# VH-VL binders against q9vpl3, part 31

Target 1, 224 residues: q9vpl3
Amino acid sequence: RGKINIQRPKAPHYERARVVAVTQPKYPELPKAKSCFKTRAERTQQQQENPYNEIIAREVRNWLDHSRLVAFFHLSSITADDIFRVRVQLHKQNLHLKSYGSKIIEQAVKNTRYEAIVPLFHSNHCIVFSPDPEKTAALLRIVRRVPQMVLLGGIVEETMLSRNQLVAYAQMPGLHAVQAQLVQTLSQAPGHLIQQLQAHQNSFVQVLDVHAKNQMNEETPKST

## First folded at step 1 (VH-VL)

Design d18 (framework fv_ontamalimab)
Fold by ESMFold2-Fast, scan of step 1:
Structure d18 (fold): chain C 224 residues (1-224), chain A 121 residues (1-121), chain B 112 residues (1-112)
Amino acid sequence: as target 1 above (224 residues)
Amino acid sequence: QVQLVQSGAEVKKPGASVKVSCKASGYTFTDYGINWVRQAPGQGLEWMGWISAYSGDTNYAQKVQGRVTMTADTSTSTAYMDLRSLRSDDTAVYYCARDLGYSSGEYFDYWGQGTTVTVSS
Amino acid sequence: DIVMTQTPLSLSVTPGQPASISCKSSQSLLYSDGKTYLYWYLQKPGQPPQLLIYEVSNRFSGVPDRFSGSGSGTDFTLKISRVEAEDVGIYYCMQSIEYPWTFGQGTKVEIK
């Protein structure tokens, strides 16, 4: 349920700490992937203005901490029905598509080794998480059929990979030792990854052209 | 060994429907897509559509949109193409073909033997 | 739709001589992943098509060394260095960069 202003407590003589506590948003459900342990950074984040952003940022950090595969995408305009179908396909392969605001991403990765990814989220984006890195091949098969989603790069076994490196990883056999060795071999410095991610994002016009032609040739607009 | 084995030849009257099967073996069925391609007598290849064996999602060519339905049965590793409201210009050999569905290899690597569908009065 | 145009439409080759087939696309087949989505298939008489070349220049498993693919952007070529009797058939180029997947009209190769 979405509570609006009518459920706000009427308590003018409460202490300042209580006033702050009662103005904090109520959350109907906690993220399933949320960690039970709180770090010092997470406790500090709880004290910041806008507690809603703090809680969602923790969800993002928890997904990052517990996923062995993370893939970053630029997302063009897509209907709710189309993204739902993509989500269903991904979920069957234990791949979880999430979208978060840029400020929330920044809060989640601040003071971590992944802080360098923040600039690529200044436009429309989405992220796919999975505990199973062997599903990288399945991910690329599904997403290639979705012209609105452009692969920018990812993280496999906590190692940042460019788009081409992620594709190379996907082609390897499903042996943990072989895949771990490949990830180490393909590892790049964050500076090189950012440049490659920007180059791929600048290429999204080609994907948008493909999308426009597919929509023109195969899809009749739904009346809404 | 990867194999795609299709159902036998069909002769149909105009306005009827036909359902062609494509049974896959030698690989994990749900890891690949199945494309349907037809070839009219003496003509070239025409793509009809694609189905995901892992989700059941489909994408059909505009020319057959509204007349075709593609399905996949994971319990039997079999894909189906059901074409309705048949016309004489639907007379063709219909092929199923496996698609990697992958950014490095979206290509038809293995094909079925083909199913001849003849539409005549 | 992306239009794929093959030239020539038919080719009669003396055994052991080279053959060359051109394929032109109405738009670039280079995708944002750095791959070019151009493929060559051979359909021998009475058989289904079979993959020869994937991603412009890569020979599929079991394809003889006499076959080679080249090109970029919109212009592609399939070459057979020494045509043999078993190479008779119709050759098709195909793009898979956008739906619908489209084929060239085919090039018939026969022995003179």
Scores: ipSAE 0.000, ipTM 0.422, lowest interface PAE 15.4, mean pLDDT 75
Fold by OpenDDE, second read of step 2:
Structure d18 (fold): chain C 224 residues (1-224), chain A 121 residues (1-121), chain B 112 residues (1-112)
Amino acid sequence: as target 1 above (224 residues)
Amino acid sequence: QVQLVQSGAEVKKPGASVKVSCKASGYTFTDYGINWVRQAPGQGLEWMGWISAYSGDTNYAQKVQGRVTMTADTSTSTAYMDLRSLRSDDTAVYYCARDLGYSSGEYFDYWGQGTTVTVSS
Amino acid sequence: DIVMTQTPLSLSVTPGQPASISCKSSQSLLYSDGKTYLYWYLQKPGQPPQLLIYEVSNRFSGVPDRFSGSGSGTDFTLKISRVEAEDVGIYYCMQSIEYPWTFGQGTKVEIK
């Protein structure tokens, strides 16, 4: 009696298969379970109606308004523990790491000069706030050690900066150093200007001299 | 000087749509929001919603949600309010008003002159 | 929705006399940022509303000193120290702490 191959049950006899197929109760196709998953749109609408979101949005706005440095980061597969570590490090520098939902951010920045930041929040993100724009270098130093945090851009002194611009800003010598350089450059400008002015004067005198010489040569009568 | 100049009076039949314009001048249009407030005859003020002149984002009052569309044209510094499926109770003076936003103030510092919309059968 | 209740709804005042309008909110208008989201508007006859007071007690630019706002939490008052003919109109309080933003019923101020 051949071992019933349990892995490939022999197809029932054709007639039996037909009877089974016909007698199988056609269960009405269960109405495609309306995927209880509220469409993204429905979820978004429900979130908009939550008074709590408005409160959080105001909080976000408050942070934006009181910060002279705001940096936006994408978070790539970062653990809660890693975030906590980074938060602690940042906090020591008076840098405040916050994470908000994209919708909350959108709500927060509505009718504000910050609306341009909305496209930055399409994925997992965090924001670092600081009242001190001079902390930009410190911020970048800390986050460089965290590969999961990718700098997207920021706002410094009410100016939106790209990632590259923010990095450049952090590398710039302090405002005082730049000012000093500017003053130095400006102090050198008069010297250059004087040289240029003198060069033009000298050129003019040379042209006049040549003209005078040519006139003198024309007045010398060809003594035939 | 900041000015909001609205379009002229409209008379509409029930079920029709009305589009009111609000032209802004004297300031950077994209730095502020535009709100719409209506006032029925002899009644108080009702906030309808706002639009960001910068992003075009809107927030509508639930009462008019689904019937109202607010838009902003940055090229002309003009905000528009489109109200559909007009009813008799939509008869009102409609005002546009500038909003300063969360940072500067969630209040209306400048108003348009108003647009009278009459819905009559 | 936050309900704004003004009292009285109408006020007749002799020129030179003081006037006081109360506005009560169904919820506190104080936010965690320390701001109170209460505003006063005046709508003169045939004109759009004009901002008088923002955040309870701050006079808007061009608003005379005779106007003052006070209050906290849910109770607010607009005072006119000496009512003038130009002060005739309907006064509205407004909240913007929660959507929808809502106005009081309005207080009509007339001169006797």
Scores: ipSAE 0.000, ipTM 0.480, lowest interface PAE 14.0, mean pLDDT 84

Design d19 (framework fv_ontamalimab)
Fold by ESMFold2-Fast, scan of step 1:
Structure d19 (fold): chain C 224 residues (1-224), chain A 123 residues (1-123), chain B 112 residues (1-112)
Amino acid sequence: as target 1 above (224 residues)
Amino acid sequence: QVQLVQSGAEVKKPGASVKVSCKASGYTFTDYGINWVRQAPGQGLEWMGWISAYSGDTNYAQKVQGRVTMTADTSTSTAYMDLRSLRSDDTAVYYCARGFYYDSSGPDAFDIWGQGTTVTVSS
Amino acid sequence: DIVMTQTPLSLSVTPGQPASISCKSSQSLLYSDGKTYLYWYLQKPGQPPQLLIYEVSNRFSGVPDRFSGSGSGTDFTLKISRVEAEDVGIYYCMQSIEYPWTFGQGTKVEIK
């Protein structure tokens, strides 16, 4: 802690600059400052400071919060027509393809459980959102026909999955598939019906075992 | 044995609709998709679309988009193709073929084919 | 759409002699998973098509070893080492890398 100098000297540069600006003659023939030409770095800096980036980041957070399926893709060179056709096909399956800048993604997931995904977006990328995790199989089928979209991983039911885990999830029967398969089993050959019944045997046997143990415990005092 | 059995031949007038069935047996119906391929007399093969027996999702070829509906009934292991507003150039043998797994990791080869259903459209 | 072009369109073969059919695609059939989505089918007279070869070179179950497939990228070949009477029919190549799935125009193989 020092002493406050109440008579701090004025900055000479500021006062001189203002006087010069008022009296300086203009020379149209002289090269003018090139401050009007924004470099790539200056454009990037302005984007980072743009307050509208936070509005877009909130949109991304809303998609993440309201989607039970999120898939991340690397995107190679693809025409606008081709990506539009893919987007339309995905939309018919309630799959929503979105593209956001990497800085927007970083802002959206910073200080959230999803911050670990940021490195996936250092190159060209896109994200597919859906409220329906049963659409994972439809998603992977559609994007398999798009060599420019390479699956990196995803989030299903708030769980981060690798590419291989997401592919495995797509092969699992969902609630509708399980119900359809049960109905199918009721109309099929006896062997298939028996397989379905035995698939649930572990749970049934556990229920019976628990019931037997409960009755044994309850009957112990009475048997005496 | 794994097989696909299709409904019998149909003769229709222009503007009518036709519904062809394809009954699967010998495998778990919901593990595979069903493709529809047609062949006009003396011509090559033309893919019309597919349906997932697992999800009911469909994908149709542009030439028949808007006129075709593919459905699957898991209780009877039967796929259907409904083609509306028939024209003379829809005259063809229509095949169903098993080929697409309900996931993206399986082969897409059409390994089992139905015997074909002849659809004739004439005035 | 991916265009599949077969040559020749027809082929007459002396029994026991080899036959070769070419198939060219308008773009590469190699996918990022390392697989090439090219298939060969045979349609015998009055019958539905049957799968012969999948993923360029893999022989389907029950297909005789006289059939072999080869190729990469956009150029593919189906070879029959010794043509037999039961091999008569129309041969089609097919791609499944991109919708719509498309077939070649077909190659008719007949015995001299």
Scores: ipSAE 0.000, ipTM 0.416, lowest interface PAE 15.2, mean pLDDT 74

Design d2 (framework fv_ontamalimab)
Fold by ESMFold2-Fast, scan of step 1:
Order: sequence, then structure tokens, then C-alpha cells
Structure d2 (fold): chain C 224 residues (1-224), chain A 121 residues (1-121), chain B 112 residues (1-112)
Amino acid sequence: as target 1 above (224 residues)
Amino acid sequence: QVQLVQSGAEVKKPGASVKVSCKASGYTFTDYGINWVRQAPGQGLEWMGWISAYSGDTNYAQKVQGRVTMTADTSTSTAYMDLRSLRSDDTAVYYCARGEYLSTDWPFDYWGQGTTVTVSS
Amino acid sequence: DIVMTQTPLSLSVTPGQPASISCKSSQSLLYSDGKTYLYWYLQKPGQPPQLLIYEVSNRFSGVPDRFSGSGSGTDFTLKISRVEAEDVGIYYCMQSIEYPWTFGQGTKVEIK
């Protein structure tokens, strides 16, 4: 729909303005009087600095801060029509496909615990954001049919997950099961509460390990 | 489903200010930006500026820079355009349109119904 | 500012006949990502504009197949294969490669 069409990856509005400015004869355009007194160093700094990179990096940080699900993909050559169809399917699940330059991503995650993701973006890439972590399963179902998008890993509830771990997470019990377990835990005597929480944590780790191993033993479909 | 509903027509004197509202519904307000476009009687479309509903960042057309202020209220999902020091050539239908956000590739997918602003002496 | 020039400014078409509108930009709308930032809008009488075509040739959701866009660089064309009564209005091309966003002067399409 309209929302999906608006959130097309690559060349975000600020990046477009930046590139257009670079291709123009004068950037930034200054009054004659001001430009006459600029030093060589000031002019060099002015030419090298790109304020749009900072603005875009800030928005990437905003997406990261407000998304409980972030998935990273390698993106092979894909037609505009094909990627549009993928965006339509993703948007129906409140999943937002975006693309940013590697330098901007590096700037956005620099000095954060997510700095380790930078190497993932040295080739063609795209990112999917969502406020709803339960949409991980829907995301993986959709991209399974898109061979041009290869899952590299992601972040769920502020936890960095590998490809296999993210796949395992997608098969976790739904919210109703989690809510039922929480109610059951809260109804226990104080002496049993810590054991319930510890058991839940151990079960989660076990599920991730089992699913990760199962993923390694299975081949992904090439074109379905 | 997606709707942008604008405030009613305004008649102002030269030198006055006008504040037009644009109430959004049917989508997550902070996911998109709001553009303002005006159309003078019998003339074409003129872009005035853009605001991010999330960050509050704005970008105004140079022609109205210094006279316009765009704001967004996330609690009511409403964007506002305040145009000051009105002149007779500000007489136009003012549209809000969803589209421009940091990650968007096209500027105007859904439009408000328009608000007629008449500046007369 | 990038200037968008449309031709013709007015077009009268017999129902069922094709129509063609040209749009020329003062600068290339091609960005380094290989995309061309040109859009087409239709404003029906008494209504706000509506998006028809984005990125030169892609139809927006709900837009009939009779509408098609083509072109590259600075020269673009919107075609309607068979004009119908509901296609009456003013058509605008627009660029979003450089601020300020600018529109063509508009092409009025009427039925004979």
C-alpha cells in the first residue's frame, strides 16, 4: 500500500539531497563577501563535511532505538518491481525495509554495542525494522521466497543474534504461552519463583541451540 | 483507511498569521513525514516544506523560510503549518500530504482535502 | 531550483483514444543509485492531487493499467492508452532529487 511504497530502500530523501548538492557547481552556496574570507582549511572542512550523513545516521539510531526487531540482509541485484512486491508483503506485517550507505551505518552504530555489525555492510545490504518482535517468523517466511535477500543476522529485544539464532527465535512459543507461564510463575510460593525463572531461561537457551543445529542440517530452498 | 483531515477555510488580513492543522489517522503517525503544498487560484502546485512527525525536524522552501513554522503533535496525530506576515500572494489552497520521511522514496502518497486561505484587505 | 516543463498545457481527447504528456527537467533526475526521481500526479476537479506513477515507470497502488510512464535523464512521458471520463483533470510531473521539490506547470486533460 502507500506506506510500503514510501519506505523504499536506498537513496533516502536526505541522501538524495546530499548527492544532488555534490553534483552541483556550487555547494554550499555562500554570499560572495563570506566566501572571500574563508581560509583554505575552512573551505576544505566545509567540502569534506556532509551534514546529511549526520542527519541520516541520527535517524538510523532512531530506527534502532524504537525497533524491537532489526534484521540484516545481503542484497543481490533485484529489479524495482521485485523489491516493491517484497516491500508490500513486508508492510502487511508491519516490517519496514530500508537501505543506508555503509558509512552512515558505521556512524550510527559507532561507540555502541552494535558496532560489530559494520562488517556486514561492506557489500550490498538492506535492513528490516519492526516494533513487533513476534513478526520475526513472518519476516523469514516472506524472505524465503526472495533469493536476492540473504539473512545475515539481527537484533531482537536489544540482543544481537546470528542468522541461526534468529531462525530459532522465529520458532519460539507465542505470546499467549509466555503470558501463561508468567501467570503461573507469579502464583508460585516465593521459594519457587527463582527456579521458574531459571528454568525458563535454560529452556530458551536449549531451544536456540536445538534450532540452530537443525538449521545447519537443512538446506534452504533456492527458489520457492 | 489512511486519512488526512485539514482545518476549515480562513480569511485573513495582510500582515496576519494563519495556522492550518492536518489530523492523520489510519497509520502510525511517527512513521511518516508531512509535506505542505499550496495552490494559488488557477495556478500550479508549490512545495512549502516538510516535517518529520517523529523527530520534529523540518525543511522549508527558501521562498517561505523565516515566515513559516511547521510542527507536529504526536499525542493528537496532528501536524500544523503556521504562516506569518501574510501577503495577498499567499492566497491559496493549502494541502498537507503524507510522504517525506528520512527513509521515504516518494513524497506524496495521501493528501488532505485542502484548506482555502484567503488574504484580503 | 530544478525547472519542470510540461507539454502540451492542454489536451482535448476523444473517449477511448490515447493521450500523451511530456515532461522535461532542467537537470538530470538520475541519482547514483540508478534511480530516477520523477513522479506523476493527477488532480481531478475539486479534489487534491493523487499519485499515479513513481520513479518514472512504476504504477502506484490502485492505478489502472492504462497509465504508463517512461523516459530517462531529463525527458519523460506519461501515456494513457485509452482515456476514460474519470481521467479528466490536471496532470503534474514532479522531481524529488533536489530541494525544493518542484512540479511542472500542469497539463489539463479534457474529453471532446
Scores: ipSAE 0.000, ipTM 0.401, lowest interface PAE 18.6, mean pLDDT 74

Design d20 (framework fv_ontamalimab)
Fold by ESMFold2-Fast, scan of step 1:
Structure d20 (fold): chain C 224 residues (1-224), chain A 121 residues (1-121), chain B 112 residues (1-112)
Amino acid sequence: as target 1 above (224 residues)
Amino acid sequence: QVQLVQSGAEVKKPGASVKVSCKASGYTFTDYGINWVRQAPGQGLEWMGWISAYSGDTNYAQKVQGRVTMTADTSTSTAYMDLRSLRSDDTAVYYCARVSYDILTGSFDYWGQGTTVTVSS
Amino acid sequence: DIVMTQTPLSLSVTPGQPASISCKSSQSLLYSDGKTYLYWYLQKPGQPPQLLIYEVSNRFSGVPDRFSGSGSGTDFTLKISRVEAEDVGIYYCMQSIEYPWTFGQGTKVEIK
């Protein structure tokens, strides 16, 4: 019994404690003088940019900049107990699961090379960070037992990889030099995929051309 | 050698607060979490909550939620449990215990010696 | 909350004889990853608890081979093949499949 009641009562307190922890001074306090007689421009900026969101956005940017492995997931409805299990398993592999609002993600990656990830976060989502790209295989092993988490793609050694490319990377040998080389190889896959699709289209056209030529030959009249 | 050393016994009046420390040694502090478990005189074990030494994430038992705060100081490898608005039924021995994130090797693998907290008027 | 019920509440054993402790959970401790989140602890007189068995049947480092765990779903057993003087204390089962993590009420083992 109590599972639903336990999860619901704890969630609000846990989130409040997290907000307090995040608001601990990671940034210098604004001077008292700056809090008085704010300009209209400063007031307008404050209305459009929530100070809390900016703090979290900076944290997200810091995670992106210092992680050699970043994996993006769609997150279906999941209980606090289930996410705790996943978090514990991930942490032992130096994998850090974070969940941020879509607007915060957009704010964090705005005007950066990561801006392309924004569309991935229009629905419920989470991100896993790690300084160790060799942990990609461990990440996928853990997540395959969590049906609520669906891999969308990732960033390995600053290179954007699709779901299939990240899966391929995970199956390769764990030597650092080899892993870095494999990322460069995998990052060329989009170009190769386009060439493969174009080759298939060209093959179809060739079949039609051969058929047309055969029809013409069959229709050639013979004089006797 | 893994060791968790807790602060000394405390005697408090109802309504007061107590802060118990748990100093870790013999391992990388941030690789493990710290649980807090209490035991009232002559009674069994009651889980109070845990904290990740790496992320600072916490989760508290509902019975003490709103009155407890768990923190971890990575520079000193020390975890703290702060319990407020003390009642006589908070009288117990409070243990800290290390939780392995490798659930294949166990949950509460090493425990502190315990801190006796007595709440009396 | 998941309720953990232990039987018996106390057990007196002649040295060298076997002992068996039962633990029943109010709901299954089997998770979707195929693992069962059940642990056994021993609290010797005047000491903190110590881990004996993790995930139903695995002995923790340094735990003598006379200790064994078994069970599935909601019913679990801890067995001591030959009880020794150093095994006296209170034994607790624990679940960590959902919050709050809960312990059984304990089983006191003593020598006759």
Scores: ipSAE 0.000, ipTM 0.411, lowest interface PAE 17.0, mean pLDDT 75

Design d21 (framework fv_ontamalimab)
Fold by ESMFold2-Fast, scan of step 1:
Structure d21 (fold): chain C 224 residues (1-224), chain A 120 residues (1-120), chain B 112 residues (1-112)
Amino acid sequence: as target 1 above (224 residues)
Amino acid sequence: QVQLVQSGAEVKKPGASVKVSCKASGYTFTDYGINWVRQAPGQGLEWMGWISAYSGDTNYAQKVQGRVTMTADTSTSTAYMDLRSLRSDDTAVYYCARESLYGDYGFDYWGQGTTVTVSS
Amino acid sequence: DIVMTQTPLSLSVTPGQPASISCKSSQSLLYSDGKTYLYWYLQKPGQPPQLLIYEVSNRFSGVPDRFSGSGSGTDFTLKISRVEAEDVGIYYCMQSIEYPWTFGQGTKVEIK
């Protein structure tokens, strides 16, 4: 796929349109372009509404049933090129970025164990699915460079997790090694060391929470 | 082997612009981003911005925002940094440095540097 | 911007003796993925910087085991167990947790 420089192709096309608009007669007759623009906008809306809501809702349910990792994101304004880049990077890790209308999501999850996610989708959103929950760390690394995607929470092994819990889960690929290390440490140390390790773990979790909040505050406007 | 080879030294007048190139070889260009870092004579390192070789997505340091444009040509595996409205305090050695798009290793390989001198 | 503060700014070491460089960040470098985005670079005279340590404590390929990094949150340390002649140069810490990426002021390490 030939990648086109975003700035160069967009800037020339924009400047061309601007020059044409500026050179137009000051008193033009009502142009047909307004009617055409409205028709195009209406056509775009029809494409987005999807008349096959039942079919798409079934597809969403199928993704939920066959994915061991589901992550929910708020999606700020993002270009087609940017979202395509993210989608390709995610696909390399068996992570599948999908976007569905809020009504379709509601229809798919209503009267199911996942009904609680509906409020997350009342604004711009996207969902990442994967059959491999060990990819949570890879997901967060990729999204680190996409400030337009804000993690809201997710589902891992059919369990609903908050943003902070999902972030903590990202460390799980090393859990067995950590447990082995803890057992070894306990074999060589008194029981009070457990309290210190738990305190360290709690401090680490608190640092993760504080960092997540600081990262959100810095990347989003103060007005929410 | 991984190599980043930069263009030669430039001498410019205040108000001019400079375009530095960074040609990559020995790896898949589109799997990495390119960071630009400058160093004024006798001073420390200052980050300028980065570009994804895959998407062309960029992020620039505020100090140079509005004066810098970073681009990448995947057909030649070459990244470019174009800095406009040059000032005397833009006199520095400019480095390009590779970074995984996943952010694993930081800046793992660097170009040799391009000296840009801005003098009246 | 996150401010990275290094101490000391200059260090003169007898060959074979240890050296220690501190780096303090104005904000935590621990990201939501559980990783700490702190790096150490060495710039030898007349050369571009080279990566020594990534993610606080991991040595980059080819870096001798006499180099070690440690720390968490906002306080980080680079240690050289036995300084050799080829280790002379300026050492920089860097964070890549949030834009803009920022470096410490640098620590100059010299032999005698």
Scores: ipSAE 0.000, ipTM 0.426, lowest interface PAE 16.5, mean pLDDT 75

Design d22 (framework fv_ontamalimab)
Fold by ESMFold2-Fast, scan of step 1:
Structure d22 (fold): chain C 224 residues (1-224), chain A 123 residues (1-123), chain B 112 residues (1-112)
Amino acid sequence: as target 1 above (224 residues)
Amino acid sequence: QVQLVQSGAEVKKPGASVKVSCKASGYTFTDYGINWVRQAPGQGLEWMGWISAYSGDTNYAQKVQGRVTMTADTSTSTAYMDLRSLRSDDTAVYYCARDYSGYELYYYGMDVWGQGTTVTVSS
Amino acid sequence: DIVMTQTPLSLSVTPGQPASISCKSSQSLLYSDGKTYLYWYLQKPGQPPQLLIYEVSNRFSGVPDRFSGSGSGTDFTLKISRVEAEDVGIYYCMQSIEYPWTFGQGTKVEIK
């Protein structure tokens, strides 16, 4: 898609500030111990403990807490330019594409209802956040043209949804009452959804391919 | 019923421009992209380009790059293909076709086609 | 550009007999997502093209089960188990793995 090429600098103002801040953060100086001398083992352990991870984990928790729409994607090999264009398009719709290491995700969801999703992030992944669940349709429209991003599922109004359930939600009219009823009807058992996704990890591409083909058949107009 | 309805036949002189319209109905216009495909008399199909009705992003075939502009008007659910500096070899039936990406992430194709618009370029 | 080559270019079939059309791509149509981006279209006389098969082997909605697609990588086949009068037209294969999307030159199917 040639028009997707951005004439302005690759990183938008907000995203560039974010990337720079994450790349080389300055850690606060630790308080000096009064009369305690750290042993070699304690110094080595302290050097291995990275406070940066906890700071980013807090950001992830804030995104989860303040987003009514969270979508999880498997990310296949994609160029920095291509993922950047996708991120910019999503941002225009108040959809925020974020990528975090699996250890940071694990720390962020520890002691939450979402702790069980950690296995989904052992492969290459990214997450899209939005405060507006009505943007689910806009999200799916944008990612339709990004074959490297494969929808795994998501969270809408604090309810875990499979890929097909999230896609069904996106097709609903933009009426909160109707959409809330669908969310209630679909699934409220996060463990079952995660178990289903884990069962198909060895055949990941095949499962997603079959689901996509089934949905394409449902969209096919019969009148021609 | 999902359908794409195109504008009527055009006869143009070499060097002129033509703008073909494609009006969508029966579906949410912004959910699908629109492809433009042409067919010269007695010849096969040639893909010309694509436009996202949602983002307005376009991708044009190299052969027509610089002479073609594709646009989409969401208020009227209508896509347009404007081809400039017409030559005799631009004589063809021009089709618009809805992208078969559905709401699925990685399938591509064309499922719903317009009836075609005959463009004849002759002096 | 990916070149799509169809054989034969023309085919005459007695009604009720099978027909087979081959399509060869200059490059593999298998993408990193595990999908093969190969499609078959039928253009009946005086009509726009219509989608028959998507992703190598999947019949589009309303397409009779006498149509079947197969193949992998660069070599693909469309088969009609029992050709009917309404199957007359020109068949095209298409790839959408990369831009520009390209079609085969077409195979004309006629009744004897």
Scores: ipSAE 0.000, ipTM 0.420, lowest interface PAE 15.3, mean pLDDT 75

